# VHH binders against tRNA dimethylallyltransferase (miaA), part 44

Target 1, 307 residues: tRNA dimethylallyltransferase (miaA), of Elusimicrobium minutum (b2kdr9)
Amino acid sequence: MTIIIAGPTAGGKTDLALNLAKLIGGEVVSVDSRQVYKYLTVGTAKPEGEYKNGVYNVDGVNYHLVDFLDLDKTYNTGSFTADASNTAYNINKKGKTAIFAGGTGMYMQSYFGGMDVLPKADQALRAQLADIADKEGKQSLHKMLSEADPESAALIPSGNLHRVMRALEIFKLTGKKASELRTNGFADISQNNFMVYIEWDKEELNKRIEIRTQGMFGGMLKETQDMLAKGYTRNSPGLRSLGYAEVIDFIEGKKTKPEALERIVILTRQYAKRQRTWFARYKNMYKADGSALNAEQILAEYAAWKK
Below, E stands for the ipSAE of ESMFold2; O stands for the ipSAE of OpenDDE; V2 stands for 0.75 times the mean of E and O plus 0.25 times the DockQ between their complexes.

## First folded at step 17 (VHH; framework vhh_7z1x_3)

Design i4 (from i1 with Y59F; at its last look DockQ between E and O 0.67; V2 from the best seeds 0.00; counts 0 for: pae O 2.7 > 2)
Fold by ESMFold2, look of step 18:
Structure i4 (fold): chain B 307 residues (1-307), chain A 121 residues (1-121)
Amino acid sequence: as target 1 above (307 residues)
Amino acid sequence: QVQLVETGGGLVQPGGSLRLSCTASGFTFSKYWMHWVRQAPGKGLEWLSGINRGGDSTFYADSVKGRFTISRDNAKNTLYLQMNSLQPDDTAVYFCAKVRQYSGWDLFDYWGQGTQVTVSS
């Protein structure tokens, strides 16, 4: 009961996620390393919402993992994975779909790449394989692996009984090769999760980033001034969010306003490019046209994906 | 289909005033933040002003603060820009812009065809 929405910054992920949540009675889990921070609202483009019963609520939809960290705290992939696991469990326990939406690919990879993509150990099957190894030798199991999953056999030494048995177990339980489910130490999370990627023409997205950044600057400046007055500094983890260092440079006279604005635009476009590069590694995503997002169409694709 | 139609442009002398209108259709106007942007000859797009759903919060670029006033009439599905003390460098095509429903700053997803403003003696 999980949908993943990915895409570049300024690309419409939040809007699509909320529209989907309303259609199916789901809840949103934010996958954004910047929106976790309190106080930084304009510069992170947080969706407009209010806390209700301890959960950030956007137009009737519970929106998790937004607006909860003090600026003096760090947040990393381990933190996200723990929080996401607890949040998704509680959403699914209510019979609702968890809609993960964001652009922080490392967070998505950490959580979904660490999920049980692979089946749990089957002790009866392992005993059968161990018996074959005892009676016919470890080479016999490796030969079986060579026939079932040649790519894994090329990478796993015949003497590494545990790895050979694990790869065979995966094949026997799923009908699929371990090499297909996990390759080069990087799990393609799109293989076993319904994942939407929002595509944009690069030049059109760049125009929107520039306009957005111009409009945001005043609010970012006010937020930054308020946080500095409270004793936070450029070294506070939350103020290291994209754009805020440049606003601090402006406040300190190290940059003019046009210089700071130009730099923020450049950094934001570079971030969008890194997001595109990251998500291009996933081979089984449904690609949606960012200029024509349609939540009903996405829902139909999800229904077909579930079979 | 979303439509935004800008009117009220024209030729004006330096120091003069104009009031631009943007009539919206194809969406529930009162549910959305609205913005004004412009494009001067040979230049990129410039954000000018934004207004929230209810019209009680307004935002301005420094270049127009104190001279321009954004407003909206949700009953008429119309966005306005009152422009005073116009100067030659205000010459541009002016567009109204819509952003996505849940944030005033996330995705600028549509803008109109624009209306030409020319400030010349």
Scores: ipSAE 0.615, ipTM 0.864, lowest interface PAE 1.7, mean pLDDT 88
Fold by OpenDDE, look of step 17:
Structure i4 (fold): chain B 307 residues (1-307), chain A 121 residues (1-121)
Amino acid sequence: as target 1 above (307 residues)
Amino acid sequence: QVQLVETGGGLVQPGGSLRLSCTASGFTFSKYWMHWVRQAPGKGLEWLSGINRGGDSTFYADSVKGRFTISRDNAKNTLYLQMNSLQPDDTAVYFCAKVRQYSGWDLFDYWGQGTQVTVSS
């Protein structure tokens, strides 16, 4: 059994998911590309919690795939899909319901949409492919692709080296054609899963984001300073999370506090908009009013959905 | 039903002090971060201060740091804001705001009606 809670950043997904988990004896799997990082709590709006027995726990609920990754490590859709699969498996083994909650659309789609676990980027292989492209030309690499996956080669221009390399990478690592993975059209994951979308009035959300950002800044500043003191840099993947670059600019005197705040607000609003656009693609979501979230109501809807 | 009621506002001279209170009902107070915000005439909402569930962590805006102190009494379901060295630019309606249970930096889901603070000679 799986429940999906989706919505814009700071839309109440985490709260709803945790409340639902408490009601049904479930556990939450975070679908957030930034909350995975350790120590970054304020800027990523990570729920207050602590590790207990190897699992991040929020008010008695296990909350998975948060606060585990070093800031210098990268995390991608493939990584998430693999971890989520294992996590969900373990949750189900316990006889508990897995509740997926987050705003990272690509992660959600990858896991539920049957995108075959795309292999992680293999840097060594990429280097090899890059070398071939450099020595023999881009067309040579495209030819390789055409031999391995003609359909992908037909769709990907030889000049798009990145896509050519990725398609080859997939084939070399998995033995599967990238084209076979693509032909599974955008699967509407809301058809086969109970998916809740937390909806907000745009203006109200924007206003609230502004106030939230004002409050977060001090905490983000402290977090950033601490991470910098530990030897991390602005180039650390974790610190590339939304807002931290602006905080670093402030620390370095490149931006004033008002400038940094304004930029963070803009970026956050833009992100929220992108999320809305992404999730609008799913046609069978239950739309929940963000201003009046009720876990019991959601549970009732879930029960009705199962019938 | 969630209710937040702010009290303690009033007229004070520059340099004076006020203590605001916010009484919460309709939810488990101790499980939520709480914040103070204000709105001055003709201005937008301004975040002032936040406090975590247990009260051991507090946060302040630069504009009030060193002058304002946020605290809470979970046994009394009450949030406080001690305001010292008040200035005319502190004149505003002050609101207490409830945050969602599991993140102190999430969007506020409930607000009080506010209490008027006027600083004038």
Scores: ipSAE 0.737, ipTM 0.883, lowest interface PAE 0.8, mean pLDDT 91
ESMFold2, look of step 17: ipSAE 0.509; ipTM 0.825
ESMFold2 (binder alone), look of step 17: mean pLDDT 84; pTM 0.847
ESMFold2 (binder alone), look of step 18: mean pLDDT 85; pTM 0.862
OpenDDE, look of step 18: ipSAE 0.074; ipTM 0.575

Design i5 (from j6 with N52H A97V; at its last look DockQ between E and O 0.02; V2 from the best seeds 0.00; counts 0 for: pae E 18.2 > 2, placed apart)
Fold by OpenDDE, look of step 17:
Structure i5 (fold): chain B 307 residues (1-307), chain A 121 residues (1-121)
Amino acid sequence: as target 1 above (307 residues)
Amino acid sequence: QVQLVETGGGLVQPGGSLRLSCTASGFTFSRYWMHWVRQAPGKGLEWLSGIHKGGDSTYYADSVKGRFTISRDNAKNTLYLQMNSLQPDDTAVYFCVKVRQYSGWDLFDYWGQGTQVTVSS
């Protein structure tokens, strides 16, 4: 048995998932590409917890695939899919329900949509592609993708460098098109899974993001300083997470605090928008009001869905 | 039902002090981060201060750092904001804000009705 909880960043997914897990005796699998990193807690909005017997635990609930990866290591869709598969297997073996909760749409799609095992990320290749993007521009890289995999290029905007690079990486490493690895089109994972989407009013969410960013800046600053003191750099994959570059710019005197805050807000809002757009593709989601989340209600809906 | 009730606001002269209180009910107070936010006339919302659920960590905006102190009494389900060296630009409605249980950096969940603070000579 699997339950999926999706929504925008800071939308209450984690809280809902954990409360639901408590009700049904489940465990949570995080679907977040940034919460995997150790020590990064504030900027990623990682739930407070501790490792108990080798598993990250949040208020008595096992919370998987968080706080385990070093900042200098990379994590990708393939890595997630493999880890998630093992994790779900173990959870089910215990007779418990796995609750997948997160906002990384690509991870969700990969695991539930049956994407072929994708190759591990090649850091050297990524560096090369990044250099091309820096020297020749993002459009040049997109053109490369268009030549290698036109279908992927059509779906991925040139401005999404991360996705463009990943698609190219897949092609270069495997000789297969990322579009071909996508089994016969976009699979609507909400058709065969109970999937909850936490919905927010756009304007309300935008306002809340602003206040949240103001509040979290001090914590992010301290966190970032600590990581830099440990020898990590702005180029560390973990510190490429949303907001940390701006904090580093502030530390280095390149940006004022107000400038950094404004930029983080913009980036966060943009990310939330991308998430909303992504999840809108799924047509059979249960829409939950973000302002009035109730795990018991979700459970009732789940019971109805199973019938 | 979650309720947050702010008290302690009022009129004070520049350089004066006030202590705001927020009484919480309808939820387990000790499990949640709490924050103070204010809104001045004609301005947007401004975050002021946050406190960990256990009270061991506190955070402040630059505008109030060194002047304001956030604290909490979990046994009394009460959040406090000690405000010293008040200035006219501190005039605003002050709100007590609850955050979700598992992260102090999540979106704010509930707000009180607010208490008016006016700093004027």
Scores: ipSAE 0.415, ipTM 0.761, lowest interface PAE 1.5, mean pLDDT 90
Fold by ESMFold2, look of step 17:
Structure i5 (fold): chain B 307 residues (1-307), chain A 121 residues (1-121)
Amino acid sequence: as target 1 above (307 residues)
Amino acid sequence: QVQLVETGGGLVQPGGSLRLSCTASGFTFSRYWMHWVRQAPGKGLEWLSGIHKGGDSTYYADSVKGRFTISRDNAKNTLYLQMNSLQPDDTAVYFCVKVRQYSGWDLFDYWGQGTQVTVSS
């Protein structure tokens, strides 16, 4: 049982996820490449919480994959996929719904797009197909593919033996076409998952980014000063989170406060644009108006989607 | 064809109550979520309440929670909205809305013609 909430920062993802979790007794899994870091609360827009029994807890809700990583460590899609798998398993074992909420589209794609189970390679079957190709030619295998999975045959050249054999192997082992099990290289995760996207007008989002950056700067400055005093540097992976290099430039006298703020706003708007571009690739998302979010309505839609 | 007919609107004084009804035809009513939406003069649409197809779960906008109660009678193909403690801000046209299950990304599948509610002293 899984709900996916996507959207930009300052867009209401955290509030919606927490409201949903309270309504259904669920738990939240953060999908954010920077909220994983300890100490950086303001600049990463991390929800404020406290640890309870080893789990970050926000307003009575367990909030996973947030505030656990030292600033000296890197975090990537492989790390996220492993952590998300373990976390979702443990939530579901308790009979609860996992609510994935965040703006890091690459992490969502890696976990949800890579979770589909394809049959393991069957060495004996591959040897048989290779023998057919050796004795009867690669076109003979492609003819077999045309009969089994015409969509794949239309896309895979007859000379690409490995792709032809893989598509045939999938069909022989599962009875299903490779084209039915996934799309080439990019899976639209919204086709098989209930996914909410929080929409904002571009101009309104840009205004929110500017206002929010002014409000965040003092806290980012304090956080950055504290971490530098502890021996972290601009090269620490966590301090390469959006905006912190610019705060360090201000601390070092390389930028005035207006210059640092202007740069942070530009970088944040560029990040928001990349988020919009990424999530536009998912064609079956529930689009929620960010100015009028309603968790009960979202939950009602999830229940309807399952039927 | 799908039809949604709202009734029960009218003029009330502040603090008063009204009960809206929406009779549905042209689809299997018990298989669909139903909602109430309103539009105040000079304003955009406001979602008010939703009810699951079985009637077992109800949802409300914060602006009406505690004052409004949504319900349905699947045997009569009728959706209801009980509105209590009405205030001038509740003056609007109220719409009954059908939402399709599989396309939950599009909440407004079909729309009634609406019924006017006016709250004034």
Scores: ipSAE 0.000, ipTM 0.105, lowest interface PAE 18.2, mean pLDDT 83
ESMFold2 (binder alone), look of step 17: mean pLDDT 85; pTM 0.860

## First folded at step 18 (VHH; framework vhh_7z1x_3)

Design l1 (from j7 with Y59F; at its last look DockQ between E and O 0.63; V2 from the best seeds 0.00; counts 0 for: pae E 2.5 > 2)
Fold by OpenDDE, look of step 18:
Parts: C-alpha cells; sequence; structure tokens
Structure l1 (fold): chain B 307 residues (1-307), chain A 121 residues (1-121)
C-alpha cells in the first residue's frame, strides 16, 4: 500500500503524513530535496526527531530520507529514486504502508512516473518479485526484466526496484512489454496511485509565507552560523537550499535583515507557485484543504478510491 | 473544530503593561508550537514571538525583545503574552497562531479573531 501526499512548501504535508502513519501503522518517505541534509532544520522545516537504530524517528514514526546527508554532498533525482525504491521495499516487506510526503515534484515523478495505468497491481506477484530481489539481489530482478523487456530494462536502473517490479508485473500479467505500453509524454502518476494534494488559497499562502519567514529567520541565522563555523561555505550544496544564501549575505553584511527577509519571501512564493504548477499536471489527485487537514478523512477517501 | 480565542487587549498608556491570553480548543494544544503575531493599521502582519511545545524554548522579534514574554500553560490550553513598556507603535490587533505539530516554523494553519491593543496618551 502506497499513499502520496503532495503540496506546497510548508503546507502541512509532514503533519498529515505523520498522523496518517500513526493511524495505519505506516512509515513516511520524505520527498524533499532539501530535508535530506543534516543540521538544516529551520530553513527546511524538517520535523523534529531523532535517530533510533539507524532510522530517523518522529514521534514514534519512522521518517525516511531526511537528515542523513552531509552539507557538502549532492543529492539528485537519481539518488532519490534509488533510495526511495529501497526504502519502499523495506517498508512493504514489514507489511507497513509507505507514505510518500513532499513537495519535490521531480522526485515524485521520477519514482512514480514510469508506471503506466495498466493492469491493476497484483500484491501476490509483487511479493514474489520482492522476495527474489531480497534473496538473489536487485540485479537478478533486473536481469529478469532484461529478458522480458529489454527496452524497459535499459531505461530503468536496477536500483529502482519499484519500477523494475512494475515492469515485470505488467509483463507477467498481460504478456505485453511495459515499454510497448508506455505512452510518450508526461505520465500522470495520480491515475495509479492515491495522491493527495494539500491545497491553499494562493493569496492566503503568500501572506502566511511572509510571516513564517519573519519567524524562522532567527533560527536560520543560527543554523547558518553554526555550519559556517564548522567549515561549510555558501557553495556547500546543503547551504544552497532556499533562504540560506540570503542569510549568508546578511552575515557578511551584503544585505540588511529586511532585504534578506524580503528576498527569502519572494523566493519562497516563487517556489510555491512552481509547486502548484507542477502538481496541477496530475488530474486525479484528491485535493485536501490545507486549513482543515484530517487524516481520518484521507483514509476514507482512500477507501473510496480503491473501490 | 479548532478554535483560538484571544483576550486581554485594551487601551493602555505608554509605558504600561498588558497580558494577553489565547485559549485553545479542538486540538491537542501541547503538541503544537504557538506564536503571536500582530497587524497594525495600514501595515502587514508582523511576527512577534513563538514558543515550542513544552515551553522550554522561546523566540522573539527584535521589535519586542526585552519587553514581551511568551509563555504557555498546557494544562489550561492557554498561550500568554506579557507585554511591558508598551509604546504607541505597539498599537495593533494581536493574534495567536497555531503551527503544525512537528515543526515550529511552518505555516500557521489556524489563528483567532484577534484582540485590539491600543497604546495612547
Amino acid sequence: as target 1 above (307 residues)
Amino acid sequence: QVQLVETGGGLVQPGGSLRLSCTASGFTFSKYWMHWVRQAPGKGLEWLSGINRGGSSTFYADSVKGRFTISRDNAKNTLYLQMNSLQPDDTAVYFCAKVRQYSGWDLFDYWGQGTQVTVSS
């Protein structure tokens, strides 16, 4: 079982995901290109948590793909797709629901986008394939795909277990190659996945971003100063996250505090707009009101969706 | 239903003090960061202060540092703002605002109707 929660930055995705996870015994997979970095918490709105047995835990819920990457390391769509595949596999192996929550559209698309709306998922078959991957390795499964559908195998990295499995599933269920069934263009991932989009009024969101930025600036400043003291620079990939460059400019005397705040607000609004635009491409999302989020309601909608 | 009700506002002379209260209902108060914001006539919203879930960490805007104190009583589901050394520029409608549970620096999802504070001679 997989649930996707998408929405604009600071829109309540994390909260909803955690509440949902608590209700159904799920785990959260973060789909955020910036929350992966260690130490940067305020600027990225990272949920408060701690590592337990090698996994980041937020109020009793395992929260994956957050707070693990050094600021000097790069992380990209390929990295995410690979990690997400492994994470989802492990979550499913435990019989738990993977809740993907985040606002990084490219990451979401990369992971889910290769899946066409074709045959319904066969859980038994998926379990079998997962077992093969577990026992014989991901490469073994990829080899299977290569034999069945070489074109798909060429396009899907072996590390993307989910996509590999899906392609195999399609072949095994239909006798048709996934590569032959793929439509050229943008794949609407909301067709085959229950996808929730947290919606906010544009103007309301913009106003709230402003006040949020005012509040978080002090925390960002402290984080930035600490990281700079550790030897990181403005060129460190982690500090290229939204807002930190402006904070650094402030620290260096290149910008006044009001100037930095204004710029961060603009950048944040622009990012939110881009997110809205991106996710608007998905036509089958359940739109949830950001001002009235309810995990129980989401579950009800999911039940209805599955019918 | 989430509700936030601000009280304690009024007219005060410069140099005076007020204590605002915000009573919360419809959610587990102790699990959320809370903040105070205000809006002066003709001006935009201004963030003033924030407090973490347990009350151990507090944050203030430069404009109110040393004068305002944020606190909370989780047993009473109440947020407070002690305002000292009030100035005419502090005249505004004051709002308490709720933030998401696991981050103190997310967007506010709820706030009250506000309470008017007027500082005048």
Scores: ipSAE 0.328, ipTM 0.725, lowest interface PAE 1.3, mean pLDDT 90
Fold by ESMFold2, look of step 18:
Structure l1 (fold): chain B 307 residues (1-307), chain A 121 residues (1-121)
Amino acid sequence: as target 1 above (307 residues)
Amino acid sequence: QVQLVETGGGLVQPGGSLRLSCTASGFTFSKYWMHWVRQAPGKGLEWLSGINRGGSSTFYADSVKGRFTISRDNAKNTLYLQMNSLQPDDTAVYFCAKVRQYSGWDLFDYWGQGTQVTVSS
């Protein structure tokens, strides 16, 4: 039993998901690449909650996959797929509905569609692997591949440095073996899952993003100052979350406050546009008016969909 | 149906004070963060202040810090903005806003016409 709530940033996904969860006794699974990070609450619009019995709880609802990852850790589609599978399994074992809510379309596609998106080349990682091959020989690199992905190692000769390095790169960046990638094409996850998409007029959403960013800045500044004082830097993966680099630029005197705010607004609007483009690829979603969300109406649509 | 009604605006001289009220209905007021925003003639919306569910945390824009005080009375479903030391630059329509997500810092909504504050000699 699964409901998927999708939509652009600042679009009301969390409110709808929580209201649905309360109506049916469900639990929410966050689909957000930024809210996984600890400490960053205001700038990621993380729902206000507290841990109860080891689970983040928002107004009486268990809210999963938020607020657990250190700022120095990376999070990717492989990580999300594993975490989401375990979380959904545990929710379903309780007889409850898992409500997936978020705007990270690539995470939704990877989990529900089984599609693996090949990672972009990582030049630093490639340089490290090439250095190992230069110093210790190609056979040492192939041995690393044999331990990580034995099926690929059986098919790739040790002398084919390019293919050995690529397979290792995929494993290190995604947590998945190249031999087990599911690259069978794009699946329309709305065909077999009840999926709600929250629609917004672009101009109305853009204006709301601007005013929201003004309100968030003070809290983002406090969070950023605290994390820098703890030794995190602009290169910490969590502090690469949208807006935080611009706040660091302000702290370092490289931008004025108006310049940082303007840049954050632009980046947020661009992110919302990328989300709209991604979700337009799903053809069977129930489209809800973001300005008039009604959880009881959506529940009725879900009941009809199950028929 | 969510409804927010702003009152208490008016004409005031520079240096004067006003207290705005926002009465909420159609939702459980005490479960949501509330905010004040304003729009000066010919300008965009400006965020002024926010307050958490219980009223224990308040936040202010630099332009009003020290002069304005946000507060709420959850028993009366009412949000307040006490405005002191008003200056001509404070002339605007003032709106209260409900946040849609439980984060306090997500989507801002408006359901009323706002209340006009005019600061002039």
Scores: ipSAE 0.476, ipTM 0.814, lowest interface PAE 2.5, mean pLDDT 87
ESMFold2 (binder alone), look of step 18: mean pLDDT 85; pTM 0.861

Design l2 (from i4 with Q101K; at its last look DockQ between E and O 0.01; V2 from the best seeds 0.00; counts 0 for: pae O 7.2 > 2, placed apart)
Fold by OpenDDE, look of step 18:
Structure l2 (fold): chain B 307 residues (1-307), chain A 121 residues (1-121)
Amino acid sequence: as target 1 above (307 residues)
Amino acid sequence: QVQLVETGGGLVQPGGSLRLSCTASGFTFSKYWMHWVRQAPGKGLEWLSGINRGGDSTFYADSVKGRFTISRDNAKNTLYLQMNSLQPDDTAVYFCAKVRKYSGWDLFDYWGQGTQVTVSS
């Protein structure tokens, strides 16, 4: 039952996550396929921060899986799942809460999905398994899983420590293989996690997107120019992020500024719509009003949910 | 095995003060964040305050800022809530809640039975 903050782009996820992290001593794990890229901050709406001791820090909060990937590198769901697993483990080891926040549905599903409503978690057992992973490595746990439930081991990468541990937990607690308990359908991750979805009125969100795009264009332009100067191209994976192609078109004189802005707004709105559609599949989310986001309220709702 | 026991509740007049205590057992108290929440009649749970492991960082809901003070004594395995300037709207059952350490995803894993606070003239 992880605290998950989901919502559309320009919806306020980052701020909510940061505020929540401050209240509970948590750290944020970004679930965003574009914020992983270095230097691209404005265009990806990455929170401003700095690296401290190898970790990106935003207003005193460690913010993970952002600003680490070169623009010429690719990042996928598998990469995220592995990195998120490691990150979550490290956060937990410190005794802090991992807050997953982002709008990349596939990433969210990949990491949290596949877990059916199963027996209640045993924290003591999890701690023991985590300790084994820490001392002997993730491969050690995966080997354990292979011996207990080969089918699960085949389906779960060793780098996905969370799923490996869960599968082992199920086996140890129930004597049943996790692979036997899995449903072949879409896993609603909101059933086993406290999942918040930031909801906006469609028109209000559209307005926000427009305003945001206008405000960010200058910074985005500068970022793009800098990256191009460094030798990156429009074909660099990082610059394939939403809006950068239009900025490049502007730089090259193929589009006017108004044309570029208009196109970026349209693309962003379309993306937001896709996000809404994706997350609508989860049936047990707490829907938070985007216009009145409050971390304290989220904590109250969590308490109610847990009770 | 984990147990949280809230005490200190009672009847108090508006403007009065109460000090709640929460005694913890069954876990290493000093390794966990702790929180206070309350539930008023006919209302949902409300988060009030949180405190870090060492007690050097405290957090408050706007509704209680300036009036309530959270503290802890790790040597005594006890969490405190000093409530001043109490108002009728503060009438509720008050709970202390333990933060889960190793899961990193479950904020509150254990609750006490709560203590009743009634503010009335």
Scores: ipSAE 0.016, ipTM 0.337, lowest interface PAE 7.2, mean pLDDT 87
Fold by ESMFold2, look of step 18:
Structure l2 (fold): chain B 307 residues (1-307), chain A 121 residues (1-121)
Amino acid sequence: as target 1 above (307 residues)
Amino acid sequence: QVQLVETGGGLVQPGGSLRLSCTASGFTFSKYWMHWVRQAPGKGLEWLSGINRGGDSTFYADSVKGRFTISRDNAKNTLYLQMNSLQPDDTAVYFCAKVRKYSGWDLFDYWGQGTQVTVSS
C-alpha cells in the first residue's frame, strides 16, 4: 500500500508525510533529487534525523533515500527508480505502508509511470556536437540526426539545437534511436495511486521562500565551506544543487551576500513554479490546503479512495 | 489551536533597549525551533533570529548580530528577544514564528499577531 505526497518546495510535504507515517505505522520514501546527498542538510531542508541500524530515522520513523550519497556521485531517474523499487519492496515485506513524499516530479513519474531509462548527459560528447554546430551549422547536426534517427529528425525542428543534440547523444551512447528507447506518452500516475498535492497561494509561498532563504544562508555557508575544505568543488554533483552553487559564488567573491540571496530566492521560486506546472498534469490528486494540513483528514480520504 | 502572543513592544529612544516575549500554547513548545521576524512599515518580512529546540544553538541576521539575543524557556513555553542599541531602522512589528517540527528551516507555518516597536525621539 502506497501514499504519494507531492507539493512545492517549502510547502510542508515532510511534516505531513511523517505525521501520516506515525498514524499508520508506515515509512517514508523521499522523492527529492538533492536530499539524497550527505552533508547538505540546511539548504535541502533535510529532516533532522540520525541513522539507526543503517536507516535514517526521523523521530521514530524510517526515512528512506536521504543522506546516503557522496557529493561526487550523480543521481538520476534511473537511480531513483531502482532504489525506490527495492525500498518499497522491503517496506511492503514488513507489512507496512510506503509513503512517498517529495517534489521531484520526474522521479515520481519514472517510478510510478514506468518510464524507460534514457542515458545520462555526456559533457564531452555534448561539447563535440556543439563544436560541430559552431563550425558547420545547426543544419549539419540535423542532417546527422536524419541519418541516425529519421523518426526523431521529423519531429525535432532543425533550429532546436538542444533537442537535436540530445537525440544524437542518445544514439551515440547506446547505438539505438531515441525514438525506439522512449516509452509511450506521459502517464497520469494519479489515476491508479492515491496522491495528495499540497496547495499554496503563490504569494504566500513566495513570502515563505524569501524568509526561509534569509534564515538558511548562514547554515548553507558553513556546510559549503566545510565541503570545500574536504576537497569537493563547484563541479561536485551535490554542490551544484540550487542554493549551494550561489553560496560558492559568494565564497569566491563573484557575488555579494545580497546578490547571492536574491539569486537563490529567484531560483527557488522558479523551481516551485516548475513543480506546480509538472503536478498540474495529474488530474486525480487530492488537493490539500498547505496552510491547514491535517494528517487524520488525509488518512480518511485514503480510506475512502481505496473503496 | 496554536497561539503565539508577543508582548513587550513600545516606544523607545534611539540607543534604548526592549525585551520581547512570546508565549506559546496549543503545541509542545520544546519540540520546535522558534524564530523572530519583523516587518517595517510598507516592507516585506525580515528574518532576524532562530533558536533550536533545546536553546543551545542560536542564529542571527547580520543586521542584528551583537545587538539582539534570542533565548527560550521551555518550562514556561516562552521565547524571548533582548534588543539593545535600538535605532530608528528597527521600527517594525515584531513576530515570533513557529516552524514545522522536523526541520528548523522547512516551513514557517504560524506566527503571532505581533508587537509594535517604535524607535524615535
Scores: ipSAE 0.622, ipTM 0.862, lowest interface PAE 1.6, mean pLDDT 88
ESMFold2 (binder alone), look of step 18: mean pLDDT 83; pTM 0.840

